Miniprotein binders against q9bqp7. Designs and how they scored, part 16

Target 1, 240 residues: q9bqp7
Amino acid sequence: VPQNWFPIFNPERSDKPNASDPSVPLKIPLQRNVIPSVTRVLQQTMTKQQVFLLERWKQRMILELGEDGFKEYTSNVFLQGKRFHEALESILSPQETLKERDENLLKSGYIESVQHILKDVSGVRALESAVQHETLNYIGLLDCVAEYQGKLCVIDWKTSEKPKPFIQSTFDNPLQVVAYMGAMNHDTNYSFQVQCGLIVVAYKDGSPAHPHFMDAELCSQYWTKWLLRLEEYTEKKKNQ

## First folded at step 2 (miniprotein)

Design sa9zB2
Fold by ESMFold2-Fast, scan of step 2:
Structure sa9zB2 (fold): chain B 240 residues (1-240), chain A 81 residues (1-81)
Amino acid sequence: as target 1 above (240 residues)
Amino acid sequence: NEDEIRKEWEYLKDFAELLIEMVEELFPDSPEAKELIERIKKLLEEAEKALEEGDLEKAEDLIFEAILLYWELLELYEEWK
């Protein structure tokens, strides 16, 4: 058990919708400060082997595509992911400019990919919203909190291009989800509790997205691993 | 160089062994996982043999192929959890 262990769930909170819950999804802006983000903690605590594998993949891709080709490829992947998230936010919470929403839907195989998942998503409570764990002192920006098949989940949307490997879909994806969950459950800006996670991998060619559901027990298991990474981060900062 | 290729093999072997153990424990009846696991094991064994024979180019190629299959196994692991 990590030295800084803290429970992921807050027993004082309910995951059930009630009349006092806001009808409009929450969107708390992320305030950047000295408190580390979930993504920074994970990046700063990668093992030497994880760093090596990413470096090796990068070198091979550069050999295949050239330096300019690799830059264009990674830039395009990033842009597609960004637009996918923007489209999902628009779909789940109507924007002022509906033309932008329609344009994104027409262009993206990723949106086609997630249609069957979206059918099972309801009761959206937060979109692109900041979370902070007040005791463990970390922050994050989560994609979505909504009911998936009747279970309130922290939902993380991922894009994937077959047959390329999911470089960002490592052991860290579940850690990211539970880190957001634990933060939200102990963040005074939120009144509800999340006990489940969902990682949705959407495909560029429109093939059906893969939902990776995480129940409360699995979330608790990954929470322990997240606490270990957070402890490693804290120790590294003391020793720098 | 030889030291870098051997180090790459060691890193990949450590990663692959850990992932293989987890996948075998959590998804013991997956035919897709069994196929990828056997292919990864074979490539790692062939890479070690190539290193012993001093065929660095062959070892590097085999290690690279094993890395690609390792990423496929990791993607399957993510899909099943």
Scores: ipSAE 0.000, ipTM 0.150, lowest interface PAE 12.9, mean pLDDT 76

Design sa9zB3
Fold by ESMFold2-Fast, scan of step 2:
Structure sa9zB3 (fold): chain B 240 residues (1-240), chain A 81 residues (1-81)
Amino acid sequence: as target 1 above (240 residues)
Amino acid sequence: NEDEIRKEWEYLKDFAELLIEMVEELFPDSPEAKELIERIKKLLEEAEKALEEGDLEKALYLIEEAMELYFELIDLYEEWK
C-alpha cells in the first residue's frame, strides 16, 4: 500500500482551532460492527519477532511467579490500566459533580506519576472517542486528543509496573497512536487535524511518568508501518 | 534445528539493534546501559560464529544469554522511560 495514496494527514483539514467557542471534548461512542479495530489488526499481525519475544517473556515470568501467580499478575496489571484510564478521563472531562467522581480512581501511584505531564496538557478536544477511517475501513477507540506543550496530539496513556514491566507496553504503541491519528484525520465526525502523538508511560510507585513525543515526521514513518500491518491483516482475512 | 535457531538469532539481533539505538540516543551516559549493550553485542556475535561453525548447542546457549540481557535492557529502558 503506497503511503501517498492513503496519507496520514488530511490536506483538506487545518490544525487551526475550530470557532473559538469553548466546546466540551468529543466522545463518539464505539459502534460494534464487522470493521476491524486497530487492536485486532495489530494482535492478528504480530511479527514473528514480537511473538517470539512475548513468549520468551511469558516463560520467564511463569518461571518466576508460577502459573497461578502469573495469571494473577497479568489480571491485576490490566485492571490497574483500566482504572488509570477511567481516572484520566474523569480528570480531563468537563467538571462533574463530586458524587460522580470516585475518589479511589483519583488516588493511585499512576495518577501521581502522570501529574507532571498533565500540567502540560490543555485544550482537550476528545476523550475515549471512537474513530473510523472511512476509506481504509478500520475503527479505534482513542484515549485522548489534546495539546501537549502547545501541540495537538493523540495521547495514549500506558501503565508500567516496576520492577518487571509488562513487555507488551514496548510493542506496537506507536502504530496504535498513528492508526488513531490517521482515522481521526479522515473521520467526518471530526473537523481538525492531528499531526503529533504522545505515549505517556505512568509508573505504579508514583515515580515521574515518561512522555514519548512523536513529531509529524516520526508519525509519518510509523504510518507507513501501520499500513503494512493493515494490508497483512486484509490478506490473512481473505485466505480464511 | 539450525534454521529455527538461526531465525531466533535474527529476530533477537533486529530487536536488540533497535533498542540499543533508542537507549544510546536517550541515555548516552548510562554506565549500566553501556555495560549491557556491550555484553549483548558480544553474545550475539559469538552466537553468529557458533552458528557458522555448526555448534548449535553453543549457539542456542549464547542466544538464551543474550535474550536474558535484552530483557534486562528493556527493564532499564522502561524504568527510565
Scores: ipSAE 0.007, ipTM 0.310, lowest interface PAE 9.2, mean pLDDT 78

Design sb2yA1
Fold by ESMFold2-Fast, scan of step 2:
Structure sb2yA1 (fold): chain B 240 residues (1-240), chain A 108 residues (1-108)
Amino acid sequence: as target 1 above (240 residues)
Amino acid sequence: SVEEIKKRIEEAIRKVEEAIRRFEETGDVEEVLELLWEALELILEALELARKHGLPPEIIEKLLRAIEEVWKALEDLRRGKSPEEVIKRLEEALKLIEEAYRELKEYL
């Protein structure tokens, strides 16, 4: 129950295609600002339970791999995730030709994992694009906005290694998606409204990715939780 | 409910007791670490429920201190501290959990 509730959807916007929508996906650069990012808000407001679970995962991994092995493992996972996002941006960008695509960038198990999802993705509106909520004062960088099975979605691409997925990504993924959605819906750089979310978990071994679709009702439920996290962040900063 | 808090604390006590016993009997650090992680998770869950139900600050503080002692025991084990030091810290953690449990019973 947030004290200062604000709607996720903008009643002045349509979720239908507009004739004035650009044919090329938007890519607004993230400008350095004093305004907090979605990731910072979430990191600064983790519950003691979330912090404990993350630390427990870390200690178990260190026990298995050693300190240096753990650092190498986490660095490699980060790099693989970065390459996966770069490959998806390349694949979904209509301005890139087959001749200009890096073949090595497109040849990963993660990309193979998402092939069946990509077949259902069309009408890309934004890629690696900055969003800002002017009223609630937060910013973010979203992965993708496109139609998934005919529904306009904020799409968030995640990588997971079987059998050792990252625990920290499981708790706040829906909050991250709705935070971006609410920001975009109230950001003057965008003209459309998005009401659905999609979290796609891709696998290193090429096993079929798991799509986690979030309809408008589910997005509204997570939006309330995001508002509580944002409120907690604001209160913590006032006490410093 | 408050009954769920009681159940989690009881389970945490059993896990810490088992950890002390197994460590004394086998010296198996990995098994002890697993039992202590399970105990810590139970105490954290009890703490969150206690906070939501508005339990007295005295109970909340004892649960927090118990979490701290279990955490320190985990760090001692990870850093290869002597069995005597680890067992002493686990006994202190157990005492705090038992005190929280006694106060919870009086409150219920």
Scores: ipSAE 0.000, ipTM 0.155, lowest interface PAE 14.4, mean pLDDT 79

Design sb2yA2
Fold by ESMFold2-Fast, scan of step 2:
Structure sb2yA2 (fold): chain B 240 residues (1-240), chain A 108 residues (1-108)
Amino acid sequence: as target 1 above (240 residues)
Amino acid sequence: SVEEIKKRIEEAIRKVEEAIRRFEETGDVEEVLELLWEALELILEALELARKHGLPPEIIDKLFRAIYEVLKALEDLRRGKSPEEVIKRLEEALKLIEEAYRELKEYL
């Protein structure tokens, strides 16, 4: 149980459109500072079990691909993910014209995979945008904030490859989403409230992406776990 | 969901048992490796579901330890350790999975 609890939702905010909300999606740049990022907090507070599962994944991949093959595989996964996020930002940005879009970025199997999800996405409010929790002192860079099937969500886009569709760190993905949500809800650069999350797992072969919707109750449950990870990070840093 | 955990553990037991049997009978490293990777995937899925659904720590611990023993057996096979050493480690993994299965059945 966290010793210093803080609410994920801000009672002073609404998920309904505000008259002062910008018509173009927000894209606040992430600034380098001493405040820890969500990803750093999660990486520095992995449990012994999480570390073992990650090490197991590495050992399994190295045994199958060799050390050089593993290095190439991880580099390719990173590049594919980066290009997927760039394509999604381009697709979802209302300022982009068809003539200005990179057609090669739009042709990947991952983009085909998410087409049925994208048709349910509208009202985009933020893309590749920095968030900071002013009270809890952490930062992050979220992928997207938009309405999914009429509900305002923090949306996190993930890639997965066939024939090895095994996802190694699924439980940290919900923590990442709620950490961004809590930060945005208390960040003065934003005026709206998000209460739902969506993790979309896209597939390289173009098979339909799997949406994992997180309602307010589920977000609250993962928020408590995030607060414990943040508390652990703060204590570890204090003892260094 | 608890039934899904049970089914994955049952399949994992079958895969490890088959791996031991095949290695004992034929010494076919390739087939044993395939079976053990399949067993690992099943145990990992069972562990994730068990943790998510709040199963007793005793069951979670046994699944975690079983994963460790299977990984060590895979490494032992890769490094060409004796069949006796590999089989002993797989028997320990099997024992852990069977204990988790027994406890899960009692929990159900």
Scores: ipSAE 0.000, ipTM 0.156, lowest interface PAE 16.9, mean pLDDT 79

Design sb2yA3
Fold by ESMFold2-Fast, scan of step 2:
Structure sb2yA3 (fold): chain B 240 residues (1-240), chain A 108 residues (1-108)
Amino acid sequence: as target 1 above (240 residues)
Amino acid sequence: SVEEIKKRIEEAIRKVEEAIRRFEETGDVEEVLELLWEALELILEALELARKHGLPPEIIWKLERAILEVYKALDDLRRGKSPEEVIKRLEEALKLIEEAYRELKEYL
């Protein structure tokens, strides 16, 4: 159990929209400061086994592709992910709030992959928006908050290439989602309650994306694990 | 598909068995690392598919535990632990993978 436990859900909030809610999705900019981000906390608290696996994957890829080939590969993976997120933000935003978008960005295999998921997404309340947990002192940038099949979710979009598996962040994806959820539920910039998560894994070849739904109980279980990671980060910081 | 999960677990078992055999016979750390890395990728793929197909928690838990034991074996090799210690950990991983495979067969 974490020493400084804090609830993920805010009993004073509802998942239903009210009249004071903005008519367009919220997009609060992320400010760079001394408060750690969710991704920093997770990267700084990886197990020795996770670190070893990541390093071994890196060395194996370098052996396969060469040093320059590996750099090109990782740069392309990063760029593809960035473009995928930009395309999703464009698709989910009201057209009237958008000036221009690259049409080719909207035709990628990753976007084809998520089409069947997007049909079930509605009531978008936040896109590419910053969250801060004032009490627990961490920040994050979430992808999307919207209803999926009628349930308000923090939605995290992930890309995956076939045929080679990726191992980066696989075990930490649920932790990212609940960290964002807990922050948003206690952030004064937001007025609603989120109790569910959704991780959507999209494929480069356009094959159907896989949704991983997280109900309130599962979110609570991962929240406890996130609090332990945050505690570990804080202890390591004190010793440096 | 469940058949693809089964295939990946079978291949992972073969890779771990080969790693143990090669290490016992040659002591070649680099070859053992490659075999264990290949096994790890197969188990991770099997776990992802198992979650998507809603397999029983007992099978999920054993695959997760097997992954952890393979990670620990890789770390033990990196640290230069004794062949006896490494082989014991690999045998533990193999046991967990085999149990997951057995339970998967019974589920089907």
Scores: ipSAE 0.000, ipTM 0.144, lowest interface PAE 18.2, mean pLDDT 79

Design sb2yB1
Fold by ESMFold2-Fast, scan of step 2:
Structure sb2yB1 (fold): chain B 240 residues (1-240), chain A 108 residues (1-108)
Amino acid sequence: as target 1 above (240 residues)
Amino acid sequence: SVEEIKKRIEEAIRKVEEAIRRFEETGDVEEVLYLLLEALDLIFEALELARKHGLPPEIIEKLLRAIEEVWKALEDLRRGKSPEEVIKRLEEALKLIEEAYRELKEYL
């Protein structure tokens, strides 16, 4: 992979706050999908090993829960994740916003799990906000951009209720984070530079969440891998 | 060939051994995760080759169990279990991979 391929960081941008930065976090709506999303690119470029692990997990879960039980389980996991993200957006939004806080959303063990992480989060710049890489032509919806322990990060919130069934999907999380970072750094809707990532894994039982911090060097390494996945996706589309 | 299967299992053993050593030395979860992912990929390749060459079901099942144990070790790391618990799980995974390798040798 050439070193001079599209850079993750934008040399025209500063990581320091400027006067044009809004006091209210940005929330740009995700436009309809003529351009591939980060999640679609990653889904369509899974390795044979990842596909095999996913199928094994499905078979085991169906054996345990039955087909209807499996469907209900996956729907509940999705719903819990959605509610967790909604609760975090509500918590991190300033009180001056028109966003209503739902007490039921704030009661989960997942929210208890992240309390110690949230104490280190400040300076929220974006929440549930769309990003587009204008040159590489992909889009995404990031969870959060905020300072974590003084470093501006793209933050991705994850839930874990049981041992995760497909481990390799968790390692696509760094790719997802850097894809969002690279897009935001080159998206005209944003004016700042992000150089760090944070993946936070929250637990259903309220056990302390695990933060996985990604510095600029690590982000650059994963960016190279993301570019390879994007290239693979593009080649597959040409062959269809 | 059977030799290609053996080589992949040997490399997987080395990756798990390196993961244990590095985790003991540095406590670097990220580095250990990569080593275990590499080990998992090698075992999957060995499994695919074993199926292609029609190896006995007993050996196929050993490779599947090895994958399962490496998977559990990865999950233990991801959930931040204590260093002692993680090392114990990695040692259990290593033992299982070594047993699969031994059975491959005995197969001749």
Scores: ipSAE 0.000, ipTM 0.152, lowest interface PAE 18.0, mean pLDDT 77

Design sb2yB2
Fold by ESMFold2-Fast, scan of step 2:
Structure sb2yB2 (fold): chain B 240 residues (1-240), chain A 108 residues (1-108)
Amino acid sequence: as target 1 above (240 residues)
Amino acid sequence: SVEEIKKRIEEAIRKVEEAIRRFEETGDVEEVLYLLLEALDLIFEALELARKHGLPPEIIDKLFRAIYEVLKALEDLRRGKSPEEVIKRLEEALKLIEEAYRELKEYL
């Protein structure tokens, strides 16, 4: 029950390829300005439960590793995540040969973890690409738009260690995906319609990644929750 | 220590039991998600400690399988599957955690 509702899907678009679709995946650069990003909106509107769990996780890790050890751990996790995303972009890029991509799959546990998911990914349309919702006034940088098992998806790649470093990101993953989807569906830089989401959780030890598929109905449900988070963010900004 | 592993398993059992109960009573997906994420954290910690202490493979296997079942339950929730299907999955996870706990006590 958001006050300023807007549809996630664009009835003027289809998910079928057409002559205007580029043969190379889109990579629109992110231009930072005063418009909030999806991640900032989510970080600024965490629930009391999310804040409690995040603080509990931080205290547990500090107790276990010390303050310097915690800082080193979180920095290392961030770098590993960044390298994982860079590797996936390279693997899915049409500029690399399939043989070279296959070799790259084995370079880390995270890449090994996603091998079976990547076999089901094809028809890549966007990689590390900026989206903007001009009507709702938010921006984002999505990981990937591609077909997963024949369905066009916004795909979000996540890393998880034992123990998990960023518990807060797990709560908001579906919201992040639908926010990108809604923005892309209404962004003039894109011509296609995305109705499905996929969250892929890769594991450091190479254990098989878990795919969390979101169909159109589930995406619509999470879209309503995203709109509520946007309203909360906007109200907080007015009250500064 | 083995007592640290035991404590984490006990707390994980409580979290999964609470998730099942609250989902049956309210159908509140968000409350269940938070409880299951807390349970996962505890089981991951117990698994890591179990490996470091060289606990029997049977215990390690059950903890790993419990993690898998909880992750599948999280996927089922995000997919909008029926409460009955989600609860069945969580009951399987709970069974595995409880079996690991019993075997751990016997190993003590």
Scores: ipSAE 0.000, ipTM 0.138, lowest interface PAE 16.8, mean pLDDT 78

Design sb2yB3
Fold by ESMFold2-Fast, scan of step 2:
Structure sb2yB3 (fold): chain B 240 residues (1-240), chain A 108 residues (1-108)
Amino acid sequence: as target 1 above (240 residues)
Amino acid sequence: SVEEIKKRIEEAIRKVEEAIRRFEETGDVEEVLYLLLEALDLIFEALELARKHGLPPEIIWKLERAILEVYKALDDLRRGKSPEEVIKRLEEALKLIEEAYRELKEYL
């Protein structure tokens, strides 16, 4: 049990639309700050087993591709992920906001992979938007907040190349989602409550993406683990 | 808590069982990859909690071995190994997780 437990949900908020809510999705820019990001906390608190699996994957890839080939591969994966997120932001934003964006950006296998998921996504509230937990002192940049099959979710878009899965990113995906959720629920820049999460794993070859829906109870369970990781990070930073 | 360890092991068992079932029936690498990555997360979390609670080395060892078998199954999928070979490896992982679960119940 975390020493400094704090609730993920805000009892003063509702997930229902308000007439005063903006008609366009929120996009609050992430400010560079000394306050740790969700990604930094997770990266600095990986378990020995997570580190071991990452190193084994890395060594196997280096054996297959060579050291320079591995660097090129990881750079390409990063670039593909960035382009995928940019394409999703374009697709989910109102046409007036993104009308001049390059339409060829939308023609990737990853985008084809998520088409069936996108059909169930509506009521977009935030895209590529910064969140801050003022009490717990962490920040993040979430991908999307929208209704998935009628439920308001923090949605995290992941890319995976068949047959080369990225194990490190997957271990912490649920923690990342609930960290953003808890921050948003207590961030004064937002007025609504999110109680559900969705992790969508898209595939380069256009094969159907896999959605992992997280209900309120599951989010609460992962929130406790996120609080433990945050405490571990704080202790490590204090001892540096 | 010990109850949280139990819940995570139960969920991991379900995920590995589902992965075996779907892969045997469909040969769908996509479904299996996602389920196995979810199972790994649950086993790692159970392992961390098990160490914090000072559970017997036998339980810890079985969880560690299960993680390695799931990882090898992921590598086999990446390399295009036959469904039979992948399923056999996942069955070994499942056996280890189930043994850890039985020992945990007795330790309670």
Scores: ipSAE 0.000, ipTM 0.126, lowest interface PAE 16.1, mean pLDDT 78

Design sb2yC1
Fold by ESMFold2-Fast, scan of step 2:
Structure sb2yC1 (fold): chain B 240 residues (1-240), chain A 108 residues (1-108)
Amino acid sequence: as target 1 above (240 residues)
Amino acid sequence: SVEEIKKRIEEAIRKVEEAIRRFEETGDVEEVLELLFEALWLIYEALDLARKHGLPPEIIEKLLRAIEEVWKALEDLRRGKSPEEVIKRLEEALKLIEEAYRELKEYL
């Protein structure tokens, strides 16, 4: 149970479009400072079991590929993920903001994988945009806020190679999504409220991506767990 | 979607059974870890789908307890526990997964 509970949803906000809302998706730049990011909080509060799994996966990969091969592999995974996010931002942005784009970026198996999800995505309100929870003092950079099947969602795009499902951060993905949601709902740079989440896992071979939809109730459950992780982070920092 | 839950639970059962068999026969920790990680992910996916489908709390509770037992087995392996101790823990996990599967069939 968290000691200093704070609500995920803002009772003064609505998910309906306001006449004052901009016609182009918001893209607020991330201003890095002493305030911790969502990813830092999650990385610093991993359980012993999560650390064990990550370390075992790392050792297995090093054994299979060698140390240099492992570094190349992880660099390639990072680069592929970066390119996937860039391609999605390009696809989802209004035409006016995307006058120059790399066609090769749009032809990956990962983009093929998400096609059936993208057809259900509309009403994009934010892309690659910074959020800050002014009361709880954390920041983040969310991928996308848009309507998925008519419901406004914080959408997080993930890449996965099917034979290697044991990326420790996969278990924290719901926490990441609700952390962004709670921050956005209380960030003065945004006027609307998001109550749903969507984690989309795309596959390199073009196999259909798996959408993990999170309704308001599920988001509230994960929000409580995020608050506990944030408290653990804050307590750990005090004891340094 | 309930059929998808069944398939994931069945595959998880197969993975845990294979892990027990392999560990009894070879003592190969690395092979057992791979199978248990695969089982764990399948149970998490089944749990997520079970919650979205509004399945009874009894089934959800069994899946959560199964996850706990698999994590305990992983910790036992990390600590170099004997095959006998690890197998006992895996058998407890398997029992919980099988109970969830039976309850799911009765629910439908």
Scores: ipSAE 0.000, ipTM 0.147, lowest interface PAE 15.2, mean pLDDT 79

Design sb2yC2
Fold by ESMFold2-Fast, scan of step 2:
Structure sb2yC2 (fold): chain B 240 residues (1-240), chain A 108 residues (1-108)
Amino acid sequence: as target 1 above (240 residues)
Amino acid sequence: SVEEIKKRIEEAIRKVEEAIRRFEETGDVEEVLELLFEALWLIYEALDLARKHGLPPEIIDKLFRAIYEVLKALEDLRRGKSPEEVIKRLEEALKLIEEAYRELKEYL
């Protein structure tokens, strides 16, 4: 149990706000400040086991590809992920229908991978939008908030070279999703309530993406873990 | 016959390397256990053949110690020891197998 518990859901909000306009998704810019981001909190509170496994993977990759090869590989992975997110924002944003789209991005393996999931996505509320939890003092930039199979979700788009059929293989991604959810539910810039999460893992070869749906109960369980990570981060800063 | 000992040791090295790699990449305990049991069987066969052919005690000792380290890694996995501890022990086993292989190549 975390020392400073706070609820993930806001009882004053509805998941069906009458004022929401799905044709104009929110895109609030991330403001620079000293408040920690979700990503920073997670990176600074990795377990010794996570650090060890990542370092071993890195060393193995360097042995296979060489120092320059590893640098090129990681740069390419980063660039492909960035392009994938840009393509998804374009596809899901009605405001960009009149602008020229990058046809090459729309034909990528990653975009082909998510086609069957996109058919079930509607009612987009927010895209590449900043969230801030004013009480717990953290910020984040979420990918998407939309209805997936009729349920309003915080949706996180991931790229992978390996299949990830189980949610356990997505590392801290569930914590990232619920951290954004809790922030949005208490952020005055938003008026609706999100109770579900969705992690979508897209594949470079166009193989069907794996959706990892998180219902309200699962979100609550991961929220408790996120609060513990946030507490650990805060303690580490006090002891410096 | 010495060639059969070499093949057993080479295959054991590959199995332990694969076990370390798979455990680092997936954390799949079941797959790692299977690979380690296969490696263990190959080392036992190599040890038996090495004794029958009168190989130097130094080589026999390294194969025996490699078996011991693999058995300890299997026990650590069963007890849910940290991935760091398990991998470190498997790396020690791998080192012993590789040293036995190098010494075998230098012997006749």
Scores: ipSAE 0.000, ipTM 0.150, lowest interface PAE 19.1, mean pLDDT 79

Design sb2yC3
Fold by ESMFold2-Fast, scan of step 2:
Structure sb2yC3 (fold): chain B 240 residues (1-240), chain A 108 residues (1-108)
Amino acid sequence: as target 1 above (240 residues)
Amino acid sequence: SVEEIKKRIEEAIRKVEEAIRRFEETGDVEEVLELLFEALWLIYEALDLARKHGLPPEIIWKLERAILEVYKALDDLRRGKSPEEVIKRLEEALKLIEEAYRELKEYL
């Protein structure tokens, strides 16, 4: 049990929009400060087993592609992910231009991959927006908050090359989603409650994306794991 | 919680079963390696949660043994051992995971 346990959901908030909510999706810029990011906490608290598995995967890829080939591969994966997120932000934002949308759709099978999911996404509340947990003192940059099939979700967009997602990125995704959710629910820049998560894995070849829906119970379970990772991070920083 | 551990073990069982099927059908070492690495991660996570929740030593021991058998299977694949040897090793891993799952389902 984490020593600094705090609830993921805010009993003072509702998932229904109120009159003070902005009419356009929020996009609060991430301000750099001494407070750790979700990504940094997760990176700094990998278990010995997780580190071993990542090193094993890295060694296998280097053996297959060579040192330079591995660097090119990881760089390309990063760039594809960045472009995919930029395209989704444009598609879901009311300020998107048709030229930008058309160009991204023509260049990326990832956008084709998510079409069937996007038709179920509405009521966008935030896009590429910073969150901060004021009590637990961590920050993050979430991809999207919107209704998916009528449920308000923190939505995390992931890219994967066939045949399968990169195991490292997939595994910590639920922790990342609930960390953003808990921060948003207690961040004074936001007025609503999010209780559900959605991880969407899109494929380069345009094959239908896989949605991984997280209900309130599952989010609560992963929240406890996130609090343990945050506690471990705090202890490591104090001792380093 | 016990439910989190159960879900991880269920998925690990599916991954090992898929690895056995794919190897028997295609002999595709690449795909089998990928499935086994996924199974290993799920078992490691289940083991970590089991230890933190103070589950019976019998369950913990079986998860630890399953990890070792999966590593042996990975080593067998890397060394180019016969399909028969690899499948035998994966079947031992699957048996241990299934036994841990059965004991977990009965735990209260």
Scores: ipSAE 0.000, ipTM 0.115, lowest interface PAE 17.1, mean pLDDT 78

